# Designs tried in a protein design chat: VH-VL binders against Intron-encoded DNA endonuclease ai2b (ai2b). Part 5

Target 1, 262 residues: Intron-encoded DNA endonuclease ai2b (ai2b), of Dictyostelium discoideum (Social amoeba) (o21044)
Amino acid sequence: MRIQIEKDQLGWVAGLLDSCGNIMFSKTHVSGNIEIKLKLTDYECLENMKTKYGGAVKVSRTGTRYRLNHSEGLKKLLEDINGQIRIPVRVKKVKEVCEKNNIEIKYPDKELSLDTAWLSGFFDGVGSIVINQTTLENKKQLVLTFNQKNNQILIKIQRIVGGNFYINTNTQSGKYKYALYFTSKEEILQLYEYFKKYPSRAYKNKRIGLIPQYYELQTLMTSIHDNQLQETLWKKFMIQWDYKEIDEIQSGEILKQKGVIR

## First folded at step 22 (VH-VL)

Design w1 (from v2 with light chain Y50W)
Fold by ESMFold2, fold request of step 25:
Structure w1 (fold): chain C 262 residues (1-262), chain A 123 residues (1-123), chain B 107 residues (1-107)
Amino acid sequence: as target 1 above (262 residues)
Amino acid sequence: QVQLQQWGAGLLKPSETLSLTCAVYGGSFSGYYWSWIRQPPGKGLEWIGDIYYSGSTYYNPSLKSRVTISVDTSKNQFSLKLNSVTAADTAVYYCAREVDILSGSDTYAFDIWGQGSLVTVSS
Amino acid sequence: DIQMTQSPTSLSASVGDRVTITCRASQGISSYLTWYQQKPEKAPKSLIYWASSLQSGVPSRFSGSGSGTDFTLTISSLQPEDFATYYCQQYDSYPYTFGQGTRLEIK
């Protein structure tokens, strides 16, 4: 089911574009062309963009792609995100496309706020939420992460929600060098409260909804001394958590529905 | 039109605190990051840190333990304090305005600089 | 920290010469690079931003190119007022860092 993007949630569109939007010009599309690529399981997220702004969504074995080059839809999208784009490469491109569409560009404050959906949209493009099996005493660890090629926006996020930096010293071109990650229960629950007000619209929202259950189970484990019971309860939870199996099945069905596979 | 004027510390002894102030004239103080940058005699430039007019700071990790940058928005001023100085801190110190695309310009630069203050730390 | 390395460190040239200065970043910085000119006892002045865009009021004999890790500043026909030290600076990531400088002198 497609979820409409209400007026108070338009920051989500801006955050998504800031994280992974591509804005292009061509000789045939002089007013501009916007492209967003996501995982195949985020097909419905991009269909919601199509419903609101027009354009096209295409699926393949490697993912899903939204494109918008329709003049009326492009202007509506630009008006909805105006004053909310903050990543320099995107601001530069949005400025150019606004000029070609006779829209006066507006700029956000240079500091971030949690009173918009921008961070939720940004998370949907470059964020992750996983449970790691630690080697120390065989404990599980919930980790929420924002990934970036430079540290500037991550520093601004850290100022408002906390988190710790990870710097990947052995990276090649195209991989994220910086990550802001969260392992503290207090910080993750603060982010959970934010996501209740400004929901993720990606498939990872299913995991976000399980955050309270994760911590309830973790607390319960301090009272359980039966190893088999512990393992059984974690297995049951991880079936819900591990949308990877669901992701693979749904990807196959989407590909069949769209005629990519037979 | 916008101008930065700086004043403070000239000759210091080791272990003293370097203190410099920069005042902004002819333009807006709000909405900008403000930087301190230093240049040892005959050497290149080293960025010390910046401050947003709201008070948010980032300090160069090489100096973080000794540096404090502050704002006084009522006076359109920002300041630098560098604790426990040594001869290695001898340099010309500049204040500067950071401009980026969110400032409504096409540029990313330190576009306006103070006149510079030579600070000498005796050996 | 992103290390910025300029070449050459020093250069001697005559009025009218074409001059090329290079800057290499220790990691990709896209086009987040600004070139500065500094004359003795003066603060630096920005010349080129976004690697290749000319600042307003800067003569057209100055040009910049490059993306990723390798960048070039070119002066197409050197003038007497161009003898100075030139710095590149990245603004991709904190802390902001400068190249060590290229001193351009009269031959």
Scores: ipSAE 0.705, ipTM 0.855, lowest interface PAE 1.4, mean pLDDT 87
Fold by ESMFold2, look of step 22:
Structure w1 (fold): chain C 262 residues (1-262), chain A 123 residues (1-123), chain B 107 residues (1-107)
Amino acid sequence: as target 1 above (262 residues)
Amino acid sequence: QVQLQQWGAGLLKPSETLSLTCAVYGGSFSGYYWSWIRQPPGKGLEWIGDIYYSGSTYYNPSLKSRVTISVDTSKNQFSLKLNSVTAADTAVYYCAREVDILSGSDTYAFDIWGQGSLVTVSS
Amino acid sequence: DIQMTQSPTSLSASVGDRVTITCRASQGISSYLTWYQQKPEKAPKSLIYWASSLQSGVPSRFSGSGSGTDFTLTISSLQPEDFATYYCQQYDSYPYTFGQGTRLEIK
């Protein structure tokens, strides 16, 4: 069962492409070639793109990759995302691909709104949601994050949903310089309501679905005085949250199904 | 052709508020970021902040506590207020239009500038 | 903030010379860099965008190169009208920042 991309969710495709899409030209593919690489556990959402636009999905131990280069599928994808791409390097490439495919490019409003699936697609490419341990009283902290190499789009996201910046001043190249992160219950629940309307299509959607349960459990802990019971309840929740064993099993089955391993 | 005309007080005493207004003529106000940029005499350029025609702002953190940029779309105008000025705020102040790929342009630049306003803050 | 450092701060050259001006960003800015020319008592004028793309109406003797942190502006054969101050500006991240400028003077 694959989740199809319906018309009211087309912003998701644009957001995903904006966050992690690669648009290439070559002597063989003069009209353009679109590539999206995701983690192996996100294989299903790339298969959904293949179902809608054609192209190919390839899996390996390092991840999964969608490619689209045939003319009709490429034109359909371009028409679906037209007017929704907003990251400058991506807009420049999309404009070039549109010109080569006789599509008049359209541009979005420069300000982002929550009445589109764009942010959900963008989150699927560069976002994360984790539970950290605080150093005080063994308390847990739910953290939702958007990562970028520059702050331009993160500032626009902050204007509509809040959040705080982390700026990594270390010298390691290739790391995200900027992160917009959310630790406030109020802010994260507002994002949860957005994701109910425009769901994540990545595997991380499992964690998004657990956000209300996380806060209910956190509230319950203020009334429980039995340390063993507290630890047991968190342990049960964290098994659902830390779907790593399921993720590894599903990754192995995907690799076997696709003939990458035996 | 789009033109920016700016006006406001030129000589200020310390602790006063700098106030400048920029009007947009001969073109669209909507769909653009509008910026204030300053240049101390004989020095380089400092971006103060911008405003989208809808009212969204971003201010240079170095000035954020003192800066307000606002827009009046009915008049195609935007304005700068800088509180508690000192001699260090003496500069030529420019309003400017920002264009980028989302403006339908292949370029990124402050492409149209006001004539500049010299603001002098006495000791 | 991303610091933009230009070198040299001033430069003397003769008509016909090949001139290079460098700009260094304190962090990677990919190709999000614009070069401006400013003449006395005038607002700056854009020359090069995306680090290397020539602005419409700018003479082809101007060129830009670089990506990441190190960028150059080159004037292949200096003309009398090219004596001015040149600024680089990054648009990778807010706040937008300019280099301190390079004055190009007649030798």
Scores: ipSAE 0.616, ipTM 0.823, lowest interface PAE 2.0, mean pLDDT 86
Fold by OpenDDE, fold request of step 25:
Structure w1 (fold): chain C 262 residues (1-262), chain A 123 residues (1-123), chain B 107 residues (1-107)
Amino acid sequence: as target 1 above (262 residues)
Amino acid sequence: QVQLQQWGAGLLKPSETLSLTCAVYGGSFSGYYWSWIRQPPGKGLEWIGDIYYSGSTYYNPSLKSRVTISVDTSKNQFSLKLNSVTAADTAVYYCAREVDILSGSDTYAFDIWGQGSLVTVSS
Amino acid sequence: DIQMTQSPTSLSASVGDRVTITCRASQGISSYLTWYQQKPEKAPKSLIYWASSLQSGVPSRFSGSGSGTDFTLTISSLQPEDFATYYCQQYDSYPYTFGQGTRLEIK
């Protein structure tokens, strides 16, 4: 569903740009070119961006890409996100774009907080929500994660909402990513409350909505001694959890029908 | 001109707690991260941790279990406590201001430093 | 933690010389690098941030370059007041880490 980005949700754009945005300059695009890449399942996020600011959305097998490089759109976007960008390298690039568009750069006035949709946008860009299941012990663990190449912004998030860190190392490239993850019920529910106010606009929002049900089910399981019943209830929940309405979009035909691709 | 002044005990015995305080003069305390950095004699610099003026902290994992950084906004001061000190904790300790995007610029650096406090741990 | 390795550990030079100090990060840190100068019994002073941006009040003879893992600090024409120890510092990720330092001595 195309959801209009309202004034109180402009932080989402900033968070999204911070998490997965790239700002480039070229001879062709002297005023700047903003690019955002997401998973195919989250193409609607980019469509919403296009609706608001213009630009172009490209869909491929590997993902979806949004580009904005026309002056009017850039100015509008910059006005909306100015002062809300949190990653230093991103701020630097935004500053450059602002300068080229005769906009004065603004900086955040205070530490990151949960009073804006920034975290929501950031989560949509680099976050994940999954349930890890251990087959041997039938353990089920809900996990929310934020991923980044560096941990600076993740630490800023941790200062607010907590969480723990682990490092994923790509053995082939030698590159590693930091992940801030949440497994505590208290922390996850805190995030849930945040997302109630500032909802995710990505596909993962469906899972976010199931967080309360997950914990309810967990509680219920403690009172159920019938293993078959437990399994049945979990299966039912997992069907909801794994349900992807947009899986059909991968066929390309649906994307064409929706006007996402020509 | 913004100036940091620090004070605290310079001589400690093993197992004691290091306590240093840094005061900010001539500028805003709010809006900044404040760090503690130490330098063993003849060695390099080690970042200990930082605190935002409102009280949010992050500590170097190597020292996390022993370090506490606190702020007193009413006095424009922040403090360092390091528990269970050993000879390895002998160093000149510096307080410093972190300049970042919250400072109203895209600059990042420890731009203002205290005068340093030599803390010697000896039996 | 990200390790910062400077080269050389010590360097002797004369006034007027061009001096280059290198800093290598154990992983890519983009341009999240600051150079500091420290004189004996003094606190470090920031010289260059973002790998190549000159701090306000710092002489233009100082310059920085590099991105990713390899960085350089250059003094185009060494002045008497430039003899000191220099440190690189990454702020890509916590904990912040410094190079081991490069002592620049008068020849």
Scores: ipSAE 0.847, ipTM 0.918, lowest interface PAE 0.7, mean pLDDT 92

Design w1 (from v2 with light chain Y50W)
Fold by OpenDDE, last read:
Structure w1 (fold): chain C 262 residues (1-262), chain A 123 residues (1-123), chain B 107 residues (1-107)
Amino acid sequence: as target 1 above (262 residues)
Amino acid sequence: QVQLQQWGAGLLKPSETLSLTCAVYGGSFSGYYWSWIRQPPGKGLEWIGDIYYSGSTYYNPSLKSRVTISVDTSKNQFSLKLNSVTAADTAVYYCAREVDILSGSDTYAFDIWGQGSLVTVSS
Amino acid sequence: DIQMTQSPTSLSASVGDRVTITCRASQGISSYLTWYQQKPEKAPKSLIYWASSLQSGVPSRFSGSGSGTDFTLTISSLQPEDFATYYCQQYDSYPYTFGQGTRLEIK
């Protein structure tokens, strides 16, 4: 199910580029080459990009990759995201591409907000949504997480929506990663309301849609004393919740180790 | 051309509240993060926290429980309050403007500083 | 927090000397590093940003290098006005942190 990138959703492109974009220059691509890599399950995000801007999408066992390096597509993309990039090193690269394509760089004129789809794009790039089993019997904890090598952008997000931080030192991609995580019902529902306006375009959108049902089930569990019935209901829900990525599971375990989730 | 001017009490007793204000002249207050930084006598620099012109704050975790930074956009001013001071809080306190590429400059730095305010905590 | 460690804490040099100050981060900070110069009873002044970019108006005898965890500030030919304390500062992650400083004194 593909969602078209509408005018009011252009922030999603900026957020995605900020979270997982790579901009390169070479002798072959002097005007710039924009590359975005995502998990295999999120190939539709890149297909949406291709539909709008052109370029190429490659799917492999290790993931999916989008490349854009033709002039017309680059210019169109740059016009859409200009002024919306929030990570300094990314802005630097975007500026270079703009210069090579005779586009004047724009900078944000206000602090990051929830008035655009930027956060949804950012979440699709580096976010996760998982349910972890607690050490307590029959308790599950919903967790939303944003991951980054540095916490600058995460702090900017925290200023808006809250959340807490932990450091993940057991990632294959790097020695240290920062994670902004959400476990409170209030914060998660706030994010849910945001995603209603600016939906995720990744596979994880299916899970986002199940957030209300999760809390309903949690409430229902408090009134059920039959363990077999409880187990059956959770199993049914978890089937809908679908596959969990390895990195997401690892993040959940780290949260337990840190005592954030019991 | 942009200048920062600081003022506030310089002598405090333990348990009192430090209060400093910084005013911005000759430039735009909007669009920037504004920071407080302190330096104990003969020692290095410690970042206290910052505030965006619209009011969003972030504090150094080491001081978070005692620090409040506020802004008055109508006066182009921002302020620092530090509660329950001790001798360890004796320092020269600076207000500063933070600039980066997002602010439209090809740089990152605390580029504009106040003149500094010596705050001494003694019984 | 990211710890910034400068070396040396102090050094003595003569006018005309080549001076090198190092800064090490406790974790990778890419190029998110700024160097400052501070003279007595004055606020710090930024010299280098993005680890190696010279601030406007700063003499070319100042240069910065490095990425990741190890950074260097170099003064190619020390001038009388360069005797001061120098600080590195990371802005990769909050909270922002400074090195402990390097005092450059006249020999």
Scores: ipSAE 0.745, ipTM 0.874, lowest interface PAE 0.8, mean pLDDT 91
Fold by OpenDDE, fold request of step 25:
Structure w1 (fold): chain C 262 residues (1-262), chain A 123 residues (1-123), chain B 107 residues (1-107)
Amino acid sequence: as target 1 above (262 residues)
Amino acid sequence: QVQLQQWGAGLLKPSETLSLTCAVYGGSFSGYYWSWIRQPPGKGLEWIGDIYYSGSTYYNPSLKSRVTISVDTSKNQFSLKLNSVTAADTAVYYCAREVDILSGSDTYAFDIWGQGSLVTVSS
Amino acid sequence: DIQMTQSPTSLSASVGDRVTITCRASQGISSYLTWYQQKPEKAPKSLIYWASSLQSGVPSRFSGSGSGTDFTLTISSLQPEDFATYYCQQYDSYPYTFGQGTRLEIK
């Protein structure tokens, strides 16, 4: 669902740009070109961007891409995100774009906090929410993850919300080397409370909304000694948790129906 | 100009706790990360950890279990404690200011340093 | 941790010489690299940030280049005051790490 980006939610744009944005200059785009790439399932995030700032959204089987390079849209976006970008290389690029558009660069004046939608945007760009099944004791573990190639911004997030680090040592596995992950109920519920105020705009928001139900179910399971009943209850929950529509979205059929693609 | 002045005990026995303090003069304490860095005699530099002026910390994992960095904003000071010291902890310890985007700049560096404190651990 | 390896460990040069010091990171660190100069019994002084940006007040004979894993500090014409130990430092990821240093001495 398309959600309007309100003034108090502008941090989401900054977070999204920080997490998965690319800023480039070319002969054809001397004032700058902002590009954001997301999974196909999260195309609505980019549609929201287009609604707010203009630009173009391209959808393919491999993903979705937003581009913004016209002056009016760039200026508007820059004004909204200025002072909220936190990844150094991104700040550097934003500064260049600001200069090209006669906008004075602003820097964050305080450490990352949970009083803006930045973390939400960042999560939508590089975050994941999954339930892992452990081999030991057949336990279900909810995990929220933030992924990055470097850990600098993740450490800054950790300072505020906690979490643990996973380092991917497999050079062939995945795009990101570092992951800040949350498995603690306390930490995850803290994040949930944050997302209540600054909601995810990605498809994963559906799962975020199920976090309370997950823990309720977990609590209930402790009082159930019938394995069959436990399995049945989990299956019911997982029907909601699993994106059954994800296959349809990936097939492009839903996108066609919504008029996103021809 | 901004200056850092540091002080603390320079001679310790094994198992004792290292304690150093760094004070900031001539500039703002707020808005910066503050780091501790050490240098064993004749060796390179090792980053110990940092603290934001408001109190958030991060420690080098190699020292995390033994390190505590604290801040006193009322005095424009931050401190280092290192527990259970051994001979391997013998070094010149520096406090330093980190410059980053939070300082209103796209510069990244330790731009201001204390004078250094030699801490020798000997039985 | 990201390991920073400098080469050479030490070198001798004369005033007026062009000097090059190399720093290699164990993984890609983009341009998250700072060069420092340290004189005996003094704290390090920042020279170059973002791999190639000259720190304010630093002479133009100092320059930095590189990205990813390989970086270079160059002194175009060595001056007497340039004899010191030089360190590279990455700030791509925590913990911050330094190279082992390059001691530049007079020939």
Scores: ipSAE 0.861, ipTM 0.930, lowest interface PAE 0.7, mean pLDDT 92
Fold by ESMFold2, last read:
Structure w1 (fold): chain C 262 residues (1-262), chain A 123 residues (1-123), chain B 107 residues (1-107)
Amino acid sequence: as target 1 above (262 residues)
Amino acid sequence: QVQLQQWGAGLLKPSETLSLTCAVYGGSFSGYYWSWIRQPPGKGLEWIGDIYYSGSTYYNPSLKSRVTISVDTSKNQFSLKLNSVTAADTAVYYCAREVDILSGSDTYAFDIWGQGSLVTVSS
Amino acid sequence: DIQMTQSPTSLSASVGDRVTITCRASQGISSYLTWYQQKPEKAPKSLIYWASSLQSGVPSRFSGSGSGTDFTLTISSLQPEDFATYYCQQYDSYPYTFGQGTRLEIK
């Protein structure tokens, strides 16, 4: 499923690059090379990038990768994101690639806004949406998160959409030290309204679309005291929540189409 | 040429409120974070907090319950209030401008400082 | 909070000496570190940002290195005006924190 990137959605590209973009230089691509890696289920997202900017998409059983290195596409992408990149290590790299392509870099306001798709693109790179099974009273908990190595951008996100911090102090798992997480129905529904205007373009968008159904079912559960009936209704919902149509059929066909399997 | 001028309380009694003001001259107030930093006599530097010119703040958790930083954009000023002071709050207090890569420079520092205000809390 | 630990706390040296000052972070901060120089009764002045980049107007005898948790400031040939207190400061995460300082004194 392809979702074209329209002009009012260009912030999504910037947010995705800020979260997980890799900008490189090589002897054959002295003007720059942009790489984005996503899960295989997000293949169509990268094909939309290819359609808009050119470049190449590679797939494997473990994921998918977009690369852009030709001059015309790179310049178009840089112009589309100029003034919207805000994560320091990406700003530094984008500045360098803009200089090599004769583009004068612009800088965003240091505070975030919900009037752009930037947060949606950022969520697609570093965010998650899951349902946890709690141990007390057999309750489920919908959790949406943003993950980062430092807290600076998460503090700015918190100012505009709320959420609570989790700080990972476990030495062994210290890759993402900070998470901004959301469990409040009010906060998650406000994010849902944002995502309706600025859609996620990752597979996460399917789960985002199920958020209203999750809360309708949670409300229904307050009137049901039969544990077996509760479990049955949640199992039916979780089939939709966990269904990965692409993984069962399209992933195999994509791999065959791209020559990864016969 | 940007300059920071600060003024306010010098000698306080315990439990009083420390109040300092910093004015920005010769440059843009908009687009920057503005910080308060303190240094007890003979000791190191402690970051108190900052404020964006639009009003957003972050306070050092060690002081958060007692600190208020505010901005008056019509006067290009920002201020510090620290409630319920004790002798441990005796320090030189500085206002400072924070620059980062989004400021259009390659630097990340407190690049411009006020001259400092000694605040003494009697014992 | 990220704790920044400098060593040594004080150092005595002569004009012309090469000195090094170290700074250790309690967790990884990549290269998000700035070094400051402070003279008595003066506000600090930035010297090095991004761990190793020289601030404009700072003499080339100053250099910085390191990444992750361990950082150094080096002065290759001390001048009379270099006797001061030096601080490292991380800007990886809020709250911003400084090292306790290293006082560099003339022998």
Scores: ipSAE 0.692, ipTM 0.858, lowest interface PAE 1.5, mean pLDDT 86

